# VH-VL binders against Nucleolar MIF4G domain-containing protein 1 (NOM1), part 6

Target 1, 198 residues: Nucleolar MIF4G domain-containing protein 1 (NOM1), of Homo sapiens (Human) (q5c9z4r362to559)
Amino acid sequence: KKHVKGLLNRLSEPNMASISGQLEELYMAHSRKDMNDTLTSALMGACVTASAMPSRLMMEHVLLVSILHHTVGIEVGAHFLEAVVRKFDAIYKYGSEGKECDNLFTVIAHLYNFHVVQSLLIFDILKKLIGTFTEKDIELILLMLKNVGFSLRKDDALSLKELITEAQTKASGAGSEFQDQTRIRFMLETMLALKNND
Below, E stands for the ipSAE of ESMFold2; O stands for the ipSAE of OpenDDE; V2 stands for 0.75 times the mean of E and O plus 0.25 times the DockQ between their complexes.

## First folded at step 1 (VH-VL)

Design r7 (framework fv_ragifilimab)
Fold by ESMFold2-Fast, scan of step 1:
Structure r7 (fold): chain C 198 residues (1-198), chain A 119 residues (1-119), chain B 113 residues (1-113)
Amino acid sequence: as target 1 above (198 residues)
Amino acid sequence: QVQLVQSGAEVKKPGASVKVSCKGSGYTFTSYYMYWVRQAPGQGLEWIGVINPNSGGTTYNQKFKDRATMTVDKSISTAYMELSRLRSDDTAVYYCARTLYHDSGFDYWGQGTLVTVSS
Amino acid sequence: DIVMTQSPDSLAVSLGERATINCKSSQSVLYSSNNKNYLTWYQQKPGQPPKLLIYWASTRESGVPDRFSGSGSGTDFTLTISSLQAEDVAVYHCQQYWSTPLTFGQGTKLEIK
């Protein structure tokens, strides 16, 4: 719906309350399925771009999803998450020259920060990236930790400690796994700083 | 108290191999990388390689890759560095040293093992 | 490989005077993402292994006297001993840990005048 897209195109911190209220009214007037499909489509069009999305704009769009998730219903966040994860998987596997993958990954990070998804999902994703441990995976791990590291420590310090141990073991494996030692070292430093309250 | 204790001095002929040991005590052996560094008489320090004592994973300086072998025995908190096909210019003091992943400085060193290669 | 060059090769300084040792890397060892310089300084006395003095270019290791200080960024680094004492006679080595192979300077021998 053009009205929904128009609201998202004007989204900013000062008008967040007004726009979320208008969307809530639209949810009351239309079917939840139609609204979820429309909202998800419009958000994907706004957030999944070839250029890196400014952190503030990304955060505001995901915050809107969180507001609606808590005021309208949990299915709002669930529908959006499903679309984001599906799109991320496709772009991650088949590649892109732009920042679409980074943008989608940042959306997942903020869905966690705004309490739409639980830490278990984030740990599952990070463990899979550690398993493959490519240059791209290391950068995605750093991107996620930059956005959610403190919250992961607060929510599940034990799983964070386990994740760090897995990353250390993987990093120090064969000589070939030291090819990107500078970025790997920075990742391990970041992880240990999070674990040790730095 | 943290200590790294190395095996005693060795005298070898060209073409032979030498295996130096380094026993850690006073800390959790598997929580620190173990590095090997050598120093020829009157010369600077030269890095040989690093081993993760927990996984056994290694990274070698390319100069030593085909001759050096690093291993660990976790049950006795001991790291080993074997250098094969010795040449006279391998005469040096060989050191083990540890580092934490978080901190990249070598905070503790073994006392050194003099390896002399002569005909 | 990153080449580390120290200057001077040898230095004689009177007791109580300032000693300055320089270290230059062939490429930057500053990591822009964390704003840290991957550079350490070691002190080595005859018959002994090297002893860690300074890491991250300017952070003094625990137990190292405050007369030792490190400074610099990127490619140019300095170790300063503000007031030389007799026990400071040693060879000083700089090291980069920015990339493998890890490399050391040739060493600077510090002696009393």
Scores: ipSAE 0.000, ipTM 0.431, lowest interface PAE 20.3, mean pLDDT 83

Design r8 (framework fv_ragifilimab)
Fold by ESMFold2-Fast, scan of step 1:
Structure r8 (fold): chain C 198 residues (1-198), chain A 120 residues (1-120), chain B 113 residues (1-113)
Amino acid sequence: as target 1 above (198 residues)
Amino acid sequence: QVQLVQSGAEVKKPGASVKVSCKGSGYTFTGYWMYWVRQAPGQGLEWIGVINPNSGATTYNQKFKDRATMTVDKSISTAYMELSRLRSDDTAVYYCAREIRGYSYGFDYWGQGTLVTVSS
Amino acid sequence: DIVMTQSPDSLAVSLGERATINCKSSQSVLYSYNNKNYLTWYQQKPGQPPKLLIYWASTRESGVPDRFSGSGSGTDFTLTISSLQAEDVAVYHCQQYYSIPYTFGQGTKLEIK
């Protein structure tokens, strides 16, 4: 674990190939279960912090997962995704002190951007958030759309339009009180910018 | 030059199904959403649904979702709308229409319409 | 569902005179955060499909003569033809695209006196 954690601590764009190669070699030398447990634990420790993670570092960590997903095997990405989703569900339901939920949600966004997960998962999550439409949900919707909106439009423009329509209907049905909220305004402006190619 | 060409008029008995086609030409078929709208004689326009020709994803007006099925055949740039369990009040001109300029705020091009008559 | 109501059902106007057609929505179609009205006007000549005239309540579609103009905001909208021409004889339809299902007014038949 210490060795894997050390590799992640040194991870950067210029050494991505070297570090992914070293991790691939570790996968060949150890059981898949042990390596998946160790890698997932180390990634969670690096990515799920009380403060917001810098976007570049987050992208690099998730890109590493995507590389290993393709070079070592799909179980790498699947194991990490399952851990991320379980942790997100727990924090979403039971709360957290800092930005752990935001960081987990950003990890899910980048797993989609790097082709570890499909757009259906993202739409499923976003529709659930629109269904409950709390202040926290609106924040998460906006965060996701900032990270994946253009890719969602490219992959399934109709589902994106349906999502935007559901959000607009939900906001309108909530009356003027919700329409006066800054977070709802920014979410809907972001959605319309994606739709209008602004 | 953008053109939407629909299949010809149909006469059906109550309880039957009708399938209307709409062939797009003069544009990238998979780049624009296709809408279906009907108009009963002397009446206003009524929206049925929309399909994304690239993915096959659909959204239906609640009033039609138990009877309407929209599909596409990308190889021939053709969209289809099938309406089942026809009633006499389904007698209408059925139109396909393309979204405005690649985003779906209004309809910029329409097919010529297909008259479907449902009578016993 | 948003209900769209047009008035009058039919209108007769002399050539060269102003024609005005009204459209009311049962709830606002103005999205305050982008300041746009999700309202479109169509022209339908006998035996033809509808043709887009105006979108965003007041923006004329390419190729539409400048005698056609749209105005209004929120729930009350007007289509104006400043100087009626013979080719303007048609049924005019308003539509909202604020929320699904998309809905249309019943249409207004414009005739020459």
Scores: ipSAE 0.000, ipTM 0.417, lowest interface PAE 21.3, mean pLDDT 83

Design r9 (framework fv_ragifilimab)
Fold by ESMFold2-Fast, scan of step 1:
Structure r9 (fold): chain C 198 residues (1-198), chain A 121 residues (1-121), chain B 113 residues (1-113)
Amino acid sequence: as target 1 above (198 residues)
Amino acid sequence: QVQLVQSGAEVKKPGASVKVSCKGSGYTFTDYYMYWVRQAPGQGLEWIGVISPNSGGTTYNQKFKDRATMTVDKSISTAYMELSRLRSDDTAVYYCARDYSPLFYYYMDVWGQGTLVTVSS
Amino acid sequence: DIVMTQSPDSLAVSLGERATINCKSSQSVLHSSNNKNYLTWYQQKPGQPPKLLIYWASTRESGVPDRFSGSGSGTDFTLTISSLQAEDVAVYHCQQYDSTPFTFGQGTKLEIK
């Protein structure tokens, strides 16, 4: 539906309430399945780009999903999350030349920040990345912690402490004098700051 | 319009310290690492270090570790590089530069205009 | 530390002709985890800061003319300007970002013949 894409193209903080209201009207006029498919397709088209998506634009799109998730129904956020996770997994496994993986991972972070998903999902993802602990995994861990670390501490400080301990243990044997060692060091410093609330 | 604007030229005596500033605009300052690089007259580029504007965490080139201090002031989107115990061979143009990557050390996509620091008796 | 060496130190090329600049690293900058070469090229005109041209050894930065190309892998890299224009007169620097400290080549000065 071209109307949905038009609304997303005009989306900004001052018109958020108006655009979400118009989308609610569309949900009344069409089946929820058709609207979920249309909305998710339009949002994925905006978020799966080779360049890094501007932070404010990304937050506005995810905030819109959160509003509809809470006003229209939880299936809105669930449908979008499922599409995002599936796409992330495919790109993560098979690779990309640009920032598509980073953009999708940031979407997942903001779905958590706006209360569409629970901290358990974020911890599960981070534990898997720590388990494999490749250069790309370290990049994604830092990206996630930058976006949600403080909120993870608020929601479950004990699980965050355990995650940090696992990362420290992995890091003690993983790096050398290469750039990866510098990035590992920065990751640990970020994690310790979160743990100590510095 | 991403820009990095640096402070003006400095003339210092050997043994003094210099503090160069770099103000970012047109982007979210805390989202990108900031590098410091210098270039002596007629010479190549030399990497001093990197700082995270978000955390204040730093990594220095060992050559500069005992004399260089990198800091940030988030409230005014400004990074600083202070070099102490200046020698005549510290005479150079000092650049700040933004990392392409929001979180990881990659390459420099936006550079400041440079600050000439002259160290002479 | 990884040492970067450029050749030649300077060259003069006629307008419209091909210019070739080489860069050699003392250690491989190809990372096994992602099969990327951590090498970039910058252009620097007199009195100006360096400008990013090429990253990941062969990817052109947005807005850089297609006459600029990067090639090579591991330890041996080349920057090619297929048809030299007057505005291309500059010093060109290669840089590795595989390990800290980041290191640059000594620079190659490109002049019109």
Scores: ipSAE 0.000, ipTM 0.438, lowest interface PAE 15.7, mean pLDDT 83

Design t1 (framework fv_temelimab)
Fold by ESMFold2-Fast, scan of step 1:
Structure t1 (fold): chain C 198 residues (1-198), chain A 119 residues (1-119), chain B 106 residues (1-106)
Amino acid sequence: as target 1 above (198 residues)
Amino acid sequence: QVQLVQSGAEVKKPGSSVKVSCKASGGTFSSYAMHWVRQAPGQGLEWIGAIIPIFGTAAYNQKFKGRATITADKSTSTAYMELSSLRSEDTAVYYCARDSGYELYFDYWGQGTLVTVSS
Amino acid sequence: QIQLTQSPSSLSASVGDRVTITCSASSSVSYMYWYQQKPGKAPKAWIYDASNLETGVPSRFSGSGSGTDYTLTISSLQPEDFATYYCQQYNSYPLTFGGGTKVEIK
């Protein structure tokens, strides 16, 4: 549906209320399934780009999802999350030339920031990345912590502490070569700063 | 709220060692990296290395590896940088600087310690 | 190691002028920072993560850039802005600084 895509293309902070209201009306006029499929497709097209998406624009798109998730129904956010996670997994496994993986990961971060997903999902994702512990994984961990670290600590300080311990153990087990890597040290530093920062 | 206070100026002979201290007050000492940066007279900034006190791990610029030793004492909230086998080229102001943690930049700096190496 | 090249090394400008300082990295970076240093003083954090102004930095300052090319701009130079500005990357060890750009009064 071309109409939904047109609304998203014009989305900005001043017109958020108008656009979300129009989308709510569309949900009343059409089946939830049809609207969820259309909205998710349009959002994926807008957010999954080869270049890094501007922070403000990304936040506005995810905030729109959060508004609809709370006003229309929780299945709106659930449908979008499922599509995002599936797309992330595919791009992560098969690779991409640009920033598509980073953009998808940032979408997941903001879904958490806007209360569409729970901290448990974020911890599960971070633990999986620590398990494989490639240079790409470390950069994704840093990207996530940069976006959600304080909220994660507030929501579940114990799980954050456990995550830090797991990361330290993995870094030690990787041998002296990984211990000398700058980005691993930055990741551990970021984790400890989050644990101890008031 | 965060303040870094360094030890006073030093005059050293070639071949000797110097140990500069940086005492932190306010905020959290152990969870943030403490960096050492030097600046020779009229020259730019050069990174020496850093320590994360809680881990006890230090990282060094390859140029200084083997001559520089960076340590931290959590009980006194003090970081140290010792530089051995001094040459005249080591004459510089030595700064400690705290890493911001999340944003990875030097948000607080000490006042600097002038180390002069001459015969 | 990542080498940072700043241009110009020095410039003379008048109050009210627009000043642009560039920083070029030898390889792509995503973490770029700017520091202001006045004579006899320690550097002061000025712009973090390419474009974010540190608390207390006047709005006439701005930062932009990505990849290998970054800029610091002062839209209307004021007397207190005369200083040396350094870029710095935080992507890999050793951490490196640009050579500095000295902004001095004309």
Scores: ipSAE 0.000, ipTM 0.450, lowest interface PAE 14.7, mean pLDDT 82

Design t10 (framework fv_temelimab; at its last look DockQ between E and O 0.02; V2 from the best seeds 0.00; counts 0 for: pae E 14.1 > 2, placed apart)
Fold by ESMFold2-Fast, scan of step 1:
Structure t10 (fold): chain C 198 residues (1-198), chain A 120 residues (1-120), chain B 106 residues (1-106)
Amino acid sequence: as target 1 above (198 residues)
Amino acid sequence: QVQLVQSGAEVKKPGSSVKVSCKASGGTFSSYAMHWVRQAPGQGLEWIGAIIPIFDTAAYNQKFKGRATITADKSTSTAYMELSSLRSEDTAVYYCARDRLYSGSYFDYWGQGTLVTVSS
Amino acid sequence: QIQLTQSPSSLSASVGDRVTITCSASSSVNYMYWYQQKPGKAPKAWIYAASSLESGVPSRFSGSGSGTDYTLTISSLQPEDFATYYCQQYDTYPITFGGGTKVEIK
């Protein structure tokens, strides 16, 4: 709906409570399916841009989803997550002109930070990226760890240790074939710092 | 509404393999996790592993790692669990269960179960 | 691995009784889930996030708890409540279940 897009265009920290309240009223007046489709479409339009999205603006949009997930119902966050994950997979496989992939990955990170998604989804994505281990994968791993590394350690330290061991094994086996050794080294250093409670 | 329909009962010899299917309908298949859980006769529930079909990446309980293989076919909305080197202790009902991956998520829909009997 | 211990393993109670089932985790968890399983059937989601009832679950059921100690309560037991109840954690891999509590009506 045009009204939902207008609310998102005005979204900021000071008006978060007002805008979330207005969206709750819309959820009471319309079907859950129509509202979820409308909200998800509007959020994707706002967040999946060719340019890198400012961290604060991204955080505000994902925080709104978290608020509605907890006040309106779990279906709000589940519907948005489903769309985000599908869009990320498509862009990751088939490419994009700009920073759409990075922006979607940051949305997934903040969905985890704001308690909309399970840590196991994050571990699964990271495991996939370590499995393929391309230069783009290493940059996405670093982007994710920058946003959520300490939270992953808090939620599941054992799985994090297993992930780090897998990354070290991949780096050892493919080190001489990889053109940019500096980024692999930085990734492993970041992982070891997380593992050692630094 | 979501429905999970599993393949029929199997009787297998020790040392063989079994492959159980779970076909999903009524929901989005690829972006949810599909878990496999077993229950031996008169016993409790034991988690085997899970797959997120969109990423084609599976996670396993260490107890089953190396014997269990979980796969998915997005075109038919079907998840599979293959268990090799079967022993009599593997006799159980095997369930698939859906998980929507949000924080606080749980196994909201279950398949009807597939009885796998391992006997000489 | 987080171990879940349910108490009691089984109980027999009369229609109208208050029934309490406990689940203790070996480490603190953020959420606890409960499943109802009737003989010959798949488990059914019953209580999620410690205290939220799944759609269609009668209001006589309630869940409570935090940290390591969680409880499922039936305020006034009915014949259709005959089942085994399992708790489950999903904070860490591997996902684990309690041993189950079998509720039998006398």
Scores: ipSAE 0.297, ipTM 0.751, lowest interface PAE 4.2, mean pLDDT 86
Fold by OpenDDE, look of step 2:
Structure t10 (fold): chain C 198 residues (1-198), chain A 120 residues (1-120), chain B 106 residues (1-106)
Amino acid sequence: as target 1 above (198 residues)
Amino acid sequence: QVQLVQSGAEVKKPGSSVKVSCKASGGTFSSYAMHWVRQAPGQGLEWIGAIIPIFDTAAYNQKFKGRATITADKSTSTAYMELSSLRSEDTAVYYCARDRLYSGSYFDYWGQGTLVTVSS
Amino acid sequence: QIQLTQSPSSLSASVGDRVTITCSASSSVNYMYWYQQKPGKAPKAWIYAASSLESGVPSRFSGSGSGTDYTLTISSLQPEDFATYYCQQYDTYPITFGGGTKVEIK
């Protein structure tokens, strides 16, 4: 555990190959279950914080997961994803004062970007947010689209079209519930731009 | 030992609705997706839809959109599939199947199946 | 939707035979999955991510392929292998299955 944390603390793009290699060796020397638990715990601690994690650093952590997912085995990414989703459920229900939710969403976005998570999961998450359609949800939708919007368009244009339709429906019914309609409009414009490949 | 146990066989009239349940045990429920697949007698497999309980979001095959409703109860680890406006062509064994959502994930566990017979 | 075409739809073989089943996708997919189903039973996960065997699957089974073309191979057919095999894609909704290949005893 201490060793894994040490490796993550030194994580950077230049030493990614070295660190991933060392982790692979640890997976060879220990049970996958123990390593998955240890690594997931360390990653969650590093990525899910009250403050917004630097973008580059977040990408590096999730890239590491992707590398191990593809080199060690799919159980690595699966285990981490499960933890992320579980944490999201816990935080989203009760709200958070910090940036934990934003960090989790960014993690999920990059898991998709680095081919650990399928596009279908991203669409389902977005559908959830559209369903509840709060100001925070709009922010999170925009965050997700910012990170993966073009990729989603590329992978599944039909699902994106359906998502937009649903968002438009919700927006039309939102009425005066929002103090500022600007963000809703911006969200819809962003979605439409993606759909039209602008 | 993950196990998916489905409700019993159903006999329905055309135009009626059927609701099939799938209870998961021996593992987590909310962090997975539950899929519904049917198989008509002597035919292949057809995907109906899926739900991710933790998000309470469902996806559907367009063929069944508006007619199929998939829900989940996290407290009981049970997924449901309701199919309305039943037709004779809906006669099939209906399966629930679990998915772990990651890239490369598959339907690793299946229910035993529920036979739904639609006849006048 | 992505259509999956299996070939052959059925085959007859003897114990010890090498059996190859193909699955062709109408569009490129990232992964292909295979399931085994015996009469009156639910499908069982068999091969995932094109080439990985599910736990409990004998080593005489193998999967390969990429893009639009995938194969399931049984190096030496055993009595318990007589079943119907289905390929599946999970890249986009709707999820789709091949028409199945029934492996029968000769």
Scores: ipSAE 0.344, ipTM 0.781, lowest interface PAE 1.7, mean pLDDT 92
Fold by ESMFold2, look of step 2:
Structure t10 (fold): chain C 198 residues (1-198), chain A 120 residues (1-120), chain B 106 residues (1-106)
Amino acid sequence: as target 1 above (198 residues)
Amino acid sequence: QVQLVQSGAEVKKPGSSVKVSCKASGGTFSSYAMHWVRQAPGQGLEWIGAIIPIFDTAAYNQKFKGRATITADKSTSTAYMELSSLRSEDTAVYYCARDRLYSGSYFDYWGQGTLVTVSS
Amino acid sequence: QIQLTQSPSSLSASVGDRVTITCSASSSVNYMYWYQQKPGKAPKAWIYAASSLESGVPSRFSGSGSGTDYTLTISSLQPEDFATYYCQQYDTYPITFGGGTKVEIK
């Protein structure tokens, strides 16, 4: 509804408590399904654009989801996550000329950091990217590790070490193109820093 | 490889409930959505709803008006769909189908189907 | 809800014929998915994301389209292609399917 979009347009860190409170009241006054549909649609429109979105603004929108996920109900986060994951899969498989894929991946990273999703989802995504091991996959792996690598170590250091070992194995067969080598090297250096800094 | 094995066929009376199970093997259960789709004899496919086990939260097709309940047991890698207040038009084959959270909405693995017959 | 309308509802064609099945959405969708179903069997993923063939699908199958209009084409119909084909959208809940197109071989 128009009221939800107005609240999201005004969202910022200083007014987060006020806006989340107003949304909680709307959840009490309307069906949860209608509210979830409306909120998710508005958030997708705000966060999933072809252009780069300011990192702080995106974080604030995802933080709002996390607050409502914990104060209203876990169906809030589940509904939003499902929309994000579906859109990511569609954009990833067919490439993206804009920043939509990166924006969606950053949203998933924030959902993990704000405890809406568990590390299992993050590891599952990373394992699949390592399995296909394209130039785009390497960039997405780097983006995710920069955002959540330390949190993943905290939650499941063993799974992180196993992931790094798998990536090192895949990198052994890498091509000799200059761009491919640079990206692969940076990925391995990032992973090594995560593995050895405990 | 991933396999989905459903419970056996059931015959039910109008007004009763049925609970169909779908046991997954060969993959991670918690981070994949499990969907339920039915097909009445000679008819097309109809989506009932889905669960994302990591959230323990389900979404439903409005048509089922709170008659459907979808749950999951992560310890046994089993999803369940319960349909209450059964009517003769609920006679159908009920399928579970897997969808990855990041793989979109298409169903890459299907159970064998469970025939539910509603008759007096 | 996004309604999907498949056309035709059934068709009969000879081995070797080119057949085309259409799926029209009531509003624009990003991608369309197709399933093949043989009698008495569960549906099988056939074409994903409008035009990509699932593993094991013969190259005589193709998918195309965007926006509201999508097609599945069989370039040279074979006896094993007897089945019902369904389109499916993912853009909004509820997930919906087309009514199906039954392909019969003369």
Scores: ipSAE 0.000, ipTM 0.467, lowest interface PAE 14.1, mean pLDDT 80
ESMFold2 (binder alone), look of step 2: mean pLDDT 90; pTM 0.923

Design t2 (framework fv_temelimab)
Fold by ESMFold2-Fast, scan of step 1:
Structure t2 (fold): chain C 198 residues (1-198), chain A 118 residues (1-118), chain B 106 residues (1-106)
Amino acid sequence: as target 1 above (198 residues)
Amino acid sequence: QVQLVQSGAEVKKPGSSVKVSCKASGGTFSSYAMHWVRQAPGQGLEWIGAIIPILGIAAYNQKFKGRATITADKSTSTAYMELSSLRSEDTAVYYCAREYSGYDFDYWGQGTLVTVSS
Amino acid sequence: QIQLTQSPSSLSASVGDRVTITCSASSSVSYMYWYQQKPGKAPKAWIYAASSLQSGVPSRFSGSGSGTDYTLTISSLQPEDFATYYCQQYQSYPLTFGGGTKVEIK
């Protein structure tokens, strides 16, 4: 629907209530499946760009999903999450020329921040990245921790401690490349600062 | 809004040292790397080195190691680059620039002209 | 160290022209960036990760390439595009820049 795209193009903090209300009205007038497909497509087009998405704009789009998840139904957030995870897996495995992967990962972070997903999903993703531990993985770990680290500590301090221990163990076997060593050390210091109230 | 403000122009004698400052405002200082890049008149860009304040460690282009010292003061959100044993060929505009996690240098200072002459 | 060679060193073009500049690395690079610099000003981040435009960069700019060969293209040159463009690698230390390509009015 071109109407849905028009609403997202105008989305901002002051008109969030109006736009979410209009979308809720569209959900009442159309099938849930058609609306979920349309909304998810429009959000993916808006959020998954080659350029790094501005943080505020990203947060507003994900907040809209959270509002609809709670007002229209949990299938709204579930449908969007499935599309985001599927796209992330594809871009992560096969690569892209821009910041699409970073943008998708930031969407996942804000889905957690706005209570669409639980901390268990975030820990599962971070553990998988630690398992492969490429330079790209280290940057994604840092990106996630910057967005959600204190919330993860609040929700599950024990799992955060276990994650840090796993990262330290993995790092002890890492290669000697100068750039990789600097990045790994920065990541570990960030993790330890989170653990130690800094 | 991030802004990097550098100290003013300097004129130095050969053999002396210069210390240029770069004060960051409007963002998180410690989590970003601060790079130093110079540009001689009419020439290209040359990387000197960088510091990651939260780690307290610096990386240097080997060409400048032993002469360049890069430091940071987290309490004042200020990075410094000191270059010793100055020669006339060190005459250049010196820039600080910010980087996060391997991304490009997203914000740059205005530059500091250092002139080395007798 | 990774050496970056830009071609051409300078070019003259007219408004509306398609401009292509290249950056060749002495070894494979996955992290290539482009900067725009105007006389008397600091460089501005322009293209990151080879092909992604920085916020505010006009859509007439594009980047492409992988491995050792990278390209910056301006599809229809505008007056504000006259500048020197630098490529930069972040694959390994020391970080290096290309020699720059000066885009001049014909």
Scores: ipSAE 0.000, ipTM 0.434, lowest interface PAE 15.8, mean pLDDT 82

